# VHH binders against Protein disulfide-isomerase A5 (PDIA5): the designs that were tried, part 10

Target 1, 129 residues: Protein disulfide-isomerase A5 (PDIA5), of Homo sapiens (Human) (q14554r378to506)
Amino acid sequence: WMQNPEAPPPPEPTWEEQQTSVLHLVGDNFRETLKKKKHTLVMFYAPWCPHCKKVIPHFTATADAFKDDRKIACAAVDCVKDKNQDLCQQEAVKGYPTFHYYHYGKFAEKYDSDRTELGFTNYIRALRE

## First folded at step 4 (VHH)

Design s4 (from c10 with V103L L104A Y107E S108Y Y109F; framework vhh_7sr4_2)
Fold by ESMFold2-Fast, scan of step 4:
Structure s4 (fold): chain B 129 residues (1-129), chain A 122 residues (1-122)
Amino acid sequence: as target 1 above (129 residues)
Amino acid sequence: EVKLVESGGGLVQPGGSLRLSCAASGFTFSNYDMGWYRQTPGKQRDLVADISYGGSTKYGDSVKGRFTISRDNTKNTVYLQMNSLKPEDTAVYYCAKEWGSDLATGEYFDYWGQGTQVTVSS
């Protein structure tokens, strides 16, 4: 009834609001943060994207698996946020999700393999100096 | 903001030469593959030439042996040297920052320059 509307449920926590080992980056801190890590795998995403939603648990599990390795980071950038649009354009993000590997902050290659915890984990373990 | 500015287009006679330049800004130029594409009215954009961040080149079959792509990472510029031009080369030429494939979403941003007109006619 229009006179007594039911209150909407609280919004679900965003990926950034969840307690995980994923390093959530924005345009302002992206380059400085990546330079401090030898190896960073970055997931560029949009919160509304169904393919992104499917991958998020796998990417999060990968980040958590490497949380104690000081040389490795799994990072994410929300390309829908206004402040991140320039960054996502500069990094050639053409669709979601997009995965890039950076070596000491320098783009090395695009990751186009399996979007699973096993796929990401095997890729990271194979990285060389 | 990614910005690509093409120059060097114009009118030339068959058998002539032109050199196109594309000045890039707003991204780490040396980390990305760059390309030249061309489009005639009513047709899809067609690959002319690509150059990788490492300097490896590839060419469309119709231009191989006549055109040369090169880059200068110090100047953030990609070039297309066009020799032995034919009337069939008449098109708008676009500089592109290469994006690779994304099979998940089918959606992406367009990182193209405004284009430069090349007309080959007597």
Scores: ipSAE 0.000, ipTM 0.096, lowest interface PAE 17.2, mean pLDDT 81

Design s40 (framework vhh_7sr4_2)
Fold by ESMFold2-Fast, scan of step 4:
Structure s40 (fold): chain B 129 residues (1-129), chain A 123 residues (1-123)
Amino acid sequence: as target 1 above (129 residues)
Amino acid sequence: EVKLVESGGGLVQPGGSLRLSCAASGFTFSNYDMGWYRQTPGKQRDLVADISYGGSTKYGDSVKGRFTISRDNTKNTVYLQMNSLKPEDTAVYYCARGEWGSDVETGTYFDYWGQGTQVTVSS
């Protein structure tokens, strides 16, 4: 009765609007947030990028797998947003997706292995050993 | 701006149950740790329970096994299910938002608090 079959469906939620364990960061809070987290794997992305779209489910599943470990965060930065352009330039992001590991906010290395839940999960587990 | 509104408090008999709710608005709820604290007049505020943005939970020693914290990110709400209530659980219960990017291990906790809701356990 409250249906309107002629109305267009609502737009699909953006990754930032989805209810996941991924921590979505912006230029204003990036540095201060990472300093307070022991281990953060950051995905720099563009919402329109096909390679990013393929990785998002894997990265989200990884974040969800570590949701019970308060020392570990999986974070994402949308480099297309105007407010994030300076951040993505400062972090030397030259393509999407780009993955960086930070230890208490200090850049430690670029992640260049498999862009799968298994690849990300194995990488993060190794950080604890 | 940022608002936390508690509900569900009241008077209950020993052994009874209550469910507290905290409705959050003005921020991206799913990115934040949330918690419940309580305070009795003349005593320090103590941790009841907290839940991380990822769903990890921690409980104060006095409530472990009796209380359950949960969250619903679709409703921007954090809940506290209180079972087997005791007279010593009588307090004002406060909902709180964790500081951006903080967790228990960093040593920084809560930047916004609700108004509190009274829970009275009395025969």
Scores: ipSAE 0.005, ipTM 0.267, lowest interface PAE 10.9, mean pLDDT 84

Design s41 (from c10 with K97A L104E S108Y Y109F; framework vhh_7sr4_2)
Fold by ESMFold2-Fast, scan of step 4:
Structure s41 (fold): chain B 129 residues (1-129), chain A 122 residues (1-122)
Amino acid sequence: as target 1 above (129 residues)
Amino acid sequence: EVKLVESGGGLVQPGGSLRLSCAASGFTFSNYDMGWYRQTPGKQRDLVADISYGGSTKYGDSVKGRFTISRDNTKNTVYLQMNSLKPEDTAVYYCAAEWGSDVETGYYFDYWGQGTQVTVSS
């Protein structure tokens, strides 16, 4: 035993454990939740993916920017969770992160533009017309 | 549309130096990890160097101490400074933007430039 053992640092909070305006969805509630929102931008991700980690602050800021707009949601799905594997396969997720736009729960298109708060917000604002 | 354009390749004598540049467009450059890879005929592409969006660098074992990767986020450009060039460094050099991960294999996939030829010969 070490003379003065140090406790390991506490695990970093998961994105789901952070208090944000992002809607964290699972296979069981995905379809029902999306049908209740006119416009939803969904980020499919894996917690181990470094590219996902750098986008998370931008996507979170985007969700917070639209928190008071009842027609708009920014949602996320963790594709590594057992309960989400079928959903991510059904949605044809081929890589992480993947961004899909849904209109009243119907898949409309893949978002392939800038992974920044500005890019996401400009895209969503254009959808409101 | 993501576009990567390499420049600076050419013919150089052993012991010489070259600087490669990769001009990026169609994405927010400062948010992506960038890399340089090289390929010799009949072989797979090998990592030469990469640089994270935060500035951390990694080098292939054969180039450590001789090559330096850097980036300029205001110019959307990544550079590879190649010193003490050897005939073994002869290859096509590719710029890559490290984009994401393949779900089936877990391997990362990238956007690639067209490549620039580097030839080290007397």
Scores: ipSAE 0.000, ipTM 0.175, lowest interface PAE 15.1, mean pLDDT 84

Design s42 (framework vhh_7sr4_2)
Fold by ESMFold2-Fast, scan of step 4:
Structure s42 (fold): chain B 129 residues (1-129), chain A 121 residues (1-121)
Amino acid sequence: as target 1 above (129 residues)
Amino acid sequence: EVKLVESGGGLVQPGGSLRLSCAASGFTFSNYDMGWYRQTPGKQRDLVADISYGGSTKYGDSVKGRFTISRDNTKNTVYLQMNSLKPEDTAVYYCATWGSDVETGTYFDYWGQGTQVTVSS
């Protein structure tokens, strides 16, 4: 008797399925969640976008670095989801990735610096000066 | 009851200056962050400037280098000095104190009634 061949490996978890400190937000909870934090850096992305895929590990590492700071959050919005399309339009997202800084839930500025853990971390640290 | 009362708004020519004041009462002013936000019809409220209880400041991109936020804890007042005003600065300006309590995560927000700033020739 022959044993059955090994089952195919399970698919890789999506960013949202990963257990990280990144807050994955949708249109329904975006405004209320952001109000609870003094500083939130939000990454608007599309899962298919190569530039987004390269940034995800850096952004995740940044979120994990600030996990114990109750005043700071790193959040992400998947703009390809039907439920999030209105949100991404309202936030004037024209391409992926787009990074916005929100102060107590209010839009303050677009982040256009280095898309690395160091770049994000230095930016967030400067907000606390 | 928390109360925020703005003053100093008005009509000014492009290139002019205005100083907004916000008098606060009903809470321990020195323990809270204070901010100025503005709203143009049809747009969301945007951060103009924020000042922490420790004196750290943050400015919106469009006003950096032109506006200065300051606070006087003795007078329970936050100020916004607006220089080199442009027609694009025309908006209702709101004084606010808001955030979440560090220990409990409880959200709070308090807003003034707003003061109109019009920059027009």
Scores: ipSAE 0.005, ipTM 0.387, lowest interface PAE 10.2, mean pLDDT 85

Design s43 (framework vhh_7sr4_2)
Fold by ESMFold2-Fast, scan of step 4:
Structure s43 (fold): chain B 129 residues (1-129), chain A 124 residues (1-124)
Amino acid sequence: as target 1 above (129 residues)
Amino acid sequence: EVKLVESGGGLVQPGGSLRLSCAASGFTFSNYDMGWYRQTPGKQRDLVADISYGGSTKYGDSVKGRFTISRDNTKNTVYLQMNSLKPEDTAVYYCAKDEWGSDVSTGTYSYDYWGQGTQVTVSS
């Protein structure tokens, strides 16, 4: 195991810098934002995590599919940012990615099904239907 | 100004049916999701059924296949048709207008407005 691995290739634009329908939240606005949405699926992630990188396109496509529904949101929290560490600890995030469903900001359950656009959209549609 | 008026509760035998109604006023009914929730003695309030402004529905696991939620936007009314009633369905049933949570610090869920509740008792 190496303490400092070899430098990565030039960084891609961060998920937060991409123009998507995903709501990127931080500790200061997490609670207030979630209470305004009937259904929010939240992805807690780390930008360096390979498993997170694989899911990001699927989660983004899901957010875009529900962009016109004011009751639904797909949100993301970067747990390696200093300002988000307390939030991710309070939400009991123990690994990445972690998916939580919130009903008007209240934690309802952990999402542990398929990490695909189909899995996420079926889950959210079941919440509406 | 916002008012939710519930009706249709009562006493029925197991296997019976009831239809609950919730008449809404004071807001643009067709723009809001509406729901039915219930509270049994000693338990937290649980989702029975939700219906979106677009007509999409969600049911609690214990009532799927037995209960049907519907809405009539011309009458500003949401309905809950309850079939194959069981003693475990005994509860106070609440009509709710969808809105923001009330506790910013914890993100605790709260409906904007609730009806007075209507008692449903399934016995004998």
Scores: ipSAE 0.000, ipTM 0.109, lowest interface PAE 16.2, mean pLDDT 80

Design s5 (from c10 with S101A L104E Y107T S108W Y109F; framework vhh_7sr4_2)
Fold by ESMFold2-Fast, scan of step 4:
Structure s5 (fold): chain B 129 residues (1-129), chain A 122 residues (1-122)
Amino acid sequence: as target 1 above (129 residues)
Amino acid sequence: EVKLVESGGGLVQPGGSLRLSCAASGFTFSNYDMGWYRQTPGKQRDLVADISYGGSTKYGDSVKGRFTISRDNTKNTVYLQMNSLKPEDTAVYYCAKEWGADVETGTWFDYWGQGTQVTVSS
């Protein structure tokens, strides 16, 4: 059977399938993972959301920028997955993307500034130790 | 840079009217849903009204029949006409640009505006 020239391109790897410094979390490991990091910025998202798709490269670049800092993590939660629905409700996620900052696993505030690598990076650098 | 500049707030007596305007810049205005939210001290920001890029509108239950949202894509401006104002409408009103998806409605908004105070008192 011959390859069809009209065939769609192969599906792009999901964010979770990409090799990045982003910590992809699920309901069963969310609390324990965040507790181990002094500062975590979490992106709650849906894979189908166009606004999420635009932010993903910026958030990924931010995670890569801080990969060697043991105090800092950038994490993501896919709120469309069945196993994550309870988590996203508990964290009061009402839309996508939503960004929360956690200090040793405790919710501290929502991040609502620029969704660019520069914006995220400046925010994280300003966090007190 | 996305920028939203609100105007038109102020003090008005019960039963009065105000028109809020939001001048938008830094993005292709006609491609985004726009909305108005309000916040009273100590409470979460509540949806007042939204208007899609196609012109479809939605209103919060407390303002239906009294408020009208509209947009002018040639002027990159969204408006909120507020009629029959009540003391309960006293709040800071925020102009919002589409941010992402709401789990219930499919769309929710972010804001870059500083807000405009509306006070309804006798």
Scores: ipSAE 0.000, ipTM 0.112, lowest interface PAE 18.1, mean pLDDT 82

Design s53 (from s44 with D33E S52T; framework vhh_7sr4_2)
Fold by ESMFold2-Fast, scan of step 4:
Structure s53 (fold): chain B 129 residues (1-129), chain A 122 residues (1-122)
Amino acid sequence: as target 1 above (129 residues)
Amino acid sequence: EVKLVESGGGLVQPGGSLRLSCAASGFTFSNYEMGWYRQTPGKQRDLVADITYGGSTKYGDSVKGRFTISRDNTKNTVYLQMNSLKPEDTAVYYCAKEWGSDVETGYSYDYWGQGTQVTVSS
């Protein structure tokens, strides 16, 4: 019956299951975590979104580049999770991906620059000046 | 509000050239990937070319070597230079800005212009 020599591959780990420097936040810890960081760039996303899937490796590389900087965080919120729906509504997320910059937990602006590692990195470097 | 306005379409003979322009407003133009798509009646829209904010380009296999996408960030305009046009290039050409997916419906989308007709015929 099951003598198919090409068994299906196991499902790929979710972004949250990957060990990266991205801080995966939920409604319960979002405000508290952001207050402890001088600069946080947050990506609001949905795992099914093709535009999000394209950005994930770029955003992850950016987070990894700043992992040793105690003042900087790159964080992500999965807006499809039931426990995050109120947070994503409160933050006025209307589409995915959406990027917000927070200064000590206070919303400062939407990130509207290129959704590449270079774009994110240049933006964060400018904040440190 | 995002607005994309295409121009430069028309009727041209095989082997001819056309330059399409897309004037963009309502967003920080230099920060977004821009593209050109084309559609023939009854068929799906196909990617012609795209360009990142930094100028990196990608082309559909049918247009490589003949078409060139470029952008002018001071004029908020993306261009498509079409050379060596063939009857098979006849389509409505759409300018697109990368966006995302809608939270309520789950539909993925790009912002689109109204389209400009290109007809290659003799």
Scores: ipSAE 0.068, ipTM 0.536, lowest interface PAE 4.4, mean pLDDT 86

Design s54 (from s44, 15 letters changed; framework vhh_gocatamig_d2)
Fold by ESMFold2-Fast, scan of step 4:
Structure s54 (fold): chain B 129 residues (1-129), chain A 122 residues (1-122)
Amino acid sequence: as target 1 above (129 residues)
Amino acid sequence: EVQLVESGGGLVQPGGSLTLSCAASGFTFSNYDLAWYRQAPGKKRELVAGISYGGSTVYMDSVKGRFTISRDNAKNSVYLQMNSLRAEDTAVYYCAKEWGSDVETGYSYDYWGQGTLVTVSS
């Protein structure tokens, strides 16, 4: 039942605060982290973006599905953070969300298919074999 | 290769009805939110109605109770049933699928169809 209607509800945890298999990257570690993985799908996002909020659970589920595969990573970059602005500009991010596939840290292509767990999973499975 | 094709617009008298249809291709239709927007001459494009992939709906206040948005996933189509039409409903109506938000402006933008003209006049 309602305990205290005057108190504001607690804020929901940010994506970075959630314990998931998504690799949250920043400008300082982006290049070195991607070079260590054969396949990385990166989501560039903004926390205020409604389109990003809808995709987050799908992308998270995809990351969790591949958590035990050492060759695969699903990573995210918050482009609103001051320290990530140069990175997002260098990667030619013009809108949110933007999805890039990297092969051993080298940009290979932009992912423009379905923004669902099924879409992401099928894409990654095709890369693996 | 996302394509949205609207149809069903036309001239109707005040109090009349029209059904707009949007045929979609180039994406897995059942996985995306779709919306209807409209734009009258000299005005900004505004959201009229939205429907989520889960079937939840949202409506602009001035059309609540008069307009109904629906979808048919088997036909890759979204519809706008417009009842009790008013002169103020005169506009080009656009079907939209979300794309993202612009980096510099923060504005959300969508894939748009070509639009279909609805004219409500006596």
Scores: ipSAE 0.011, ipTM 0.250, lowest interface PAE 9.5, mean pLDDT 84

Design s55 (framework vhh_gocatamig_d2)
Fold by ESMFold2-Fast, scan of step 4:
Structure s55 (fold): chain B 129 residues (1-129), chain A 122 residues (1-122)
Amino acid sequence: as target 1 above (129 residues)
Amino acid sequence: EVQLVESGGGLVQPGGSLTLSCAASGFTFSDYDLAWYRQAPGKKRELVAGIYSGGDTVYMDSVKGRFTISRDNAKNSVYLQMNSLRAEDTAVYYCAKEWGSDVETGTYFDYWGQGTLVTVSS
């Protein structure tokens, strides 16, 4: 007759488990996927990294803002996964988060500006000039 | 009913040129991205070139500078101009409506045509 004590909450969904417009890529599909979009901004991250955790909501909001644009993608690569380690090494990822812009699948530049939704959206809008 | 019909393939010498054509029907052509894929014997199909509804293009690295994709919305047609052909370009070439999606492991294309054979041999 006693109500059960509060059960611990379920673990928070991983970024990959959230319903967002972010493309979660792996080594096997990375290069092929990037060819399909004129502009892709890629976030290379580690799930344990506090700086990555702070950026995730901003990057997700950016991806959602451009979801209806067929020429734009915001993608993420988890560099801690074994299957992604070669990819992250090949892309010269030295720390987390790292942001790269690719034009039709070719590396164009590293993004080093503000890690906010406003910063990311202004950057992407400038690419469409 | 979506239909894509490829033509223009044939036998050509190394260094030669061919123009492939794809005639489309059953959809609003100007609203969709179109692509050319190819498949060599014993290999998987690969993206050769794509053209967005707005006219922007994408190319496989091995064909950049040699191949040009174009479209004619009034004729519901997409073309692949192939110059400086090499033996490794030998394949069946396929026209595709739309390529790439935001799905992580999805298919590259929607609706294949019958294909047109290109043989580059001396």
Scores: ipSAE 0.000, ipTM 0.158, lowest interface PAE 13.4, mean pLDDT 82

Design s56 (framework vhh_gocatamig_d2)
Fold by ESMFold2-Fast, scan of step 4:
Structure s56 (fold): chain B 129 residues (1-129), chain A 122 residues (1-122)
Amino acid sequence: as target 1 above (129 residues)
Amino acid sequence: EVQLVESGGGLVQPGGSLTLSCAASGFTFSDYELAWYRQAPGKKRELVAGISYGGSTVYMDSVKGRFTISRDNAKNSVYLQMNSLRAEDTAVYYCAKEWGSDVSGTYSYDYWGQGTLVTVSS
């Protein structure tokens, strides 16, 4: 009781609260946003999952690397939020993280390569017309 | 092949307790996160509790302090101890394996068990 309580540390910013080039999407804007971009790599995730937490810095760095390319986007969907559950089910997301590539909003393939900035960047650079 | 088998569900009165068990096979258990989800009729499936390979836990707010998730890596099992059960806890409970290690370099889907029914009723 002689000890003054320390001020609580500020809460960690959520990925959505960070100032990055990642497009954080929800069910209501997912399809509209994706069709405006020639190439979108989408990360479906759960904030509590340590595997997702390890990938987030790599995916964020990738998004920032392509920020000036109007035809490319890196997007993320939080599948734990109630408002996104229908979207994640419709997109056949069975685990976290899951990575899908969309061409003008149309699902093209799953990304199953290295979950590093280099892996994501090489994949995006290799995308053809 | 990855297999998760749940057990321990049943009928219990409000205020009672149950322990759910999930037996896992087909993967290196100690390398993966496990979770318990539940789904009530007419409702969305929701995360109840999760446990990392290192033993760190996360809980849904409405069950925190009442439910405890634990794992036994030697027995390839994960458990959910449910105390002070309420009618709102009535649901089918599913065991789930989270995504694989990033060091594996391979994509792995979450795997779901077949579920075990918990009914909290008088």
Scores: ipSAE 0.000, ipTM 0.116, lowest interface PAE 15.6, mean pLDDT 80

Design s57 (framework vhh_7n9e_1)
Fold by ESMFold2-Fast, scan of step 4:
Structure s57 (fold): chain B 129 residues (1-129), chain A 123 residues (1-123)
Amino acid sequence: as target 1 above (129 residues)
Amino acid sequence: DVQLVESGGGLVQAGGSLRLSCAASGFTFSDYDMYWGRQAPGKGREWVSGISYSGGSTAYASSVKGRFTISRDNAKNTLYLQMNNLKPEDTALYYCAKEWGSDVETGYSYDYWGQGTQVTVSS
């Protein structure tokens, strides 16, 4: 520690603290929120996960692209939070990031395509057609 | 072609320390983020820590934050995990990985795991 040449940078805002169109959900509101949306793509993540950090800008851009569509939501669940542990276990989340598509709150499929803004937006656009 | 060989595990008492090493070959080590994961008896694989290709950023699971330190030596193609203040719940087979994905079958992120090194922490 004492021999580190650089001091660690100050903490940056968490994803939840950023003002974006991503719906940050918790165990208490997950089911009720998803039931009110025709299409929801959910990203289950951990803030410490490097793969999650790389996807966050792409997922955020996707959410912002669909912000005015009342039938579509891009949501995120932080599986590290104590209050979300039961939810992430129930949804069979075994690693991060994990992407699930829900139709009116019902699990329909895992999203396993490109984890880029283009991949996410093309997937969601196909659901609209 | 990708080979990851873990070492440094063993028996240690609670509160003790161990340093794990992972010798990497068959790929350009300095181009890849590297990870440590573990699997305890009766549990699934758990991500423990990650380090960027340059060593400039690190990340830790909440269960090990403040106790474990990940580091790398790109000149030696070696990944390290310094484990301090070990707890009985840290007992597991520890693996290093070249890529860490939520689902290896999707092809987005491919998990390359070594054979692992056993860490046993006595109460």
Scores: ipSAE 0.000, ipTM 0.117, lowest interface PAE 15.3, mean pLDDT 81

Design s58 (framework vhh_7n9e_1)
Fold by ESMFold2-Fast, scan of step 4:
Structure s58 (fold): chain B 129 residues (1-129), chain A 123 residues (1-123)
Amino acid sequence: as target 1 above (129 residues)
Amino acid sequence: DVQLVESGGGLVQAGGSLRLSCAASGFTFSDYDMYWGRQAPGKGREWVSGISWSGDSTAYASSVKGRFTISRDNAKNTLYLQMNNLKPEDTALYYCAKEWGSDVETGTYFDYWGQGTQVTVSS
């Protein structure tokens, strides 16, 4: 009758499982964490989205570039997780990736420029003026 | 020459209150966001609260929200944590930290850590 099925291979590490300078946030800690930082650029994403996958290395490099700046953070929210759906709806996320800038946890503006390390770093540097 | 020195810990009964202080020296205190973290026996460091460089913005871990209040006096280079309605599970070594590019909850390093002050809550 029944036999043990062959187990599938383990999945590849998720962005959250990679050791990077990106802060991975969820609905229950989003507001509290952002209030601790003067400037936070947040990437709202879906793991299945090809455009998100292309941006992840650029956004990660940006986070690493600012890891020593105590006033700056780069954060990410996985909008596919059940517990994050309310957050992503409240933040008016209409597509992936979406980038928002928060000042001490308060939404200030949507980032609509180049989705490259250069674009992100130039934007963040301008905020410190 | 950066130093962070915590004080104000001690033994207190459940439902009681304590006020912790962190004296900062060797840097321009008003330029940095500051944090309180704690470490219970056998556990890693847990973020408790944070306050912006100006004192205008604060944040709290869900476990302490509504019971703890973080504040700072930039003229005195001192960070405070007012702890009300203490619970046995609040027993830990409490330390203040100067910010880095991340927070304690994510396991990211901070520039400088204090030596800590022990808080023990009895039932």
Scores: ipSAE 0.000, ipTM 0.105, lowest interface PAE 17.7, mean pLDDT 80

Design s59 (framework vhh_7n9e_1)
Fold by ESMFold2-Fast, scan of step 4:
Structure s59 (fold): chain B 129 residues (1-129), chain A 124 residues (1-124)
Amino acid sequence: as target 1 above (129 residues)
Amino acid sequence: DVQLVESGGGLVQAGGSLRLSCAASGFTFSNYEMYWGRQAPGKGREWVSGISYSGSDTAYASSVKGRFTISRDNAKNTLYLQMNNLKPEDTALYYCAKEWGSDVSTGTYSYDYWGQGTQVTVSS
C-alpha cells in the first residue's frame, strides 16, 4: 500500500519557546530583571499581530548580537497574556509592537526609529558608554 | 467619534498607478499603527500593508511587495497607499484600519474602525 499515515507535526514553537538571547519577561519578574541591566530595550507585543511577527526576527538578531554584553539586554513582553495585562497598562502600551528603553529599570524613552536589526543595533550602540 | 475616510480609487488599466488616501479623525493618529486592507467580491478581507506610528517601519503582503508603498503624514492625520504596476488581481474595495487599544479587562487587542472603503478596478 502507498499510504503513509503519520502523526501531524507539532505546532511551530512560539517566540518564548525558541532558544534565543531575548529575555521573555512577565509581570511578576519585569521590574526586578530590568534593575539588573544598565540598558534594556523592551518589545511589548501580541503574538497574532502581523507587525510584531515582522519585527521578531530583527529583534531576535539584535538580542543575539549583544548576548555577550553584560550591560545590555533585549527583552519582550507578551501583552495578550492575562498575567501581563496590568504591566502593559502600567507601562502605557497603547499599540503593538511598542518599544521602550529602560536605564537600570527606569523608563527613559520610547524607541520610535526603524524596526530593523540595523536600527535597533545603532540605537543600542549609541547608548553605550 | 473615530472616523476614517478613504479616497483615490477608480478604474485603471493594468500597469497603471493610483494613490489612495485615508483621512483620520477622532483619535490621536500619531499614536497608532495604521493598515490598508482589501476585499474582492466573494472573498474575505486581507491585509495589504501596515505602517508604524512614526512611519519608520512598514510591512507588505507578498502579493504587493515592490509595487505598493504605504506612507503617512502625522501632521495631516492622513495615511497613503501608492499603488504602482497594478494588476487585474488587485481589483478590490480598499479600506484603512487602526489598531484599537488593548481592553485591559479582557486582554483583547483588535484592528478597529474600517472606513467605507474606496473601490479599485483594474482592467486587462
Scores: ipSAE 0.000, ipTM 0.126, lowest interface PAE 14.3, mean pLDDT 81

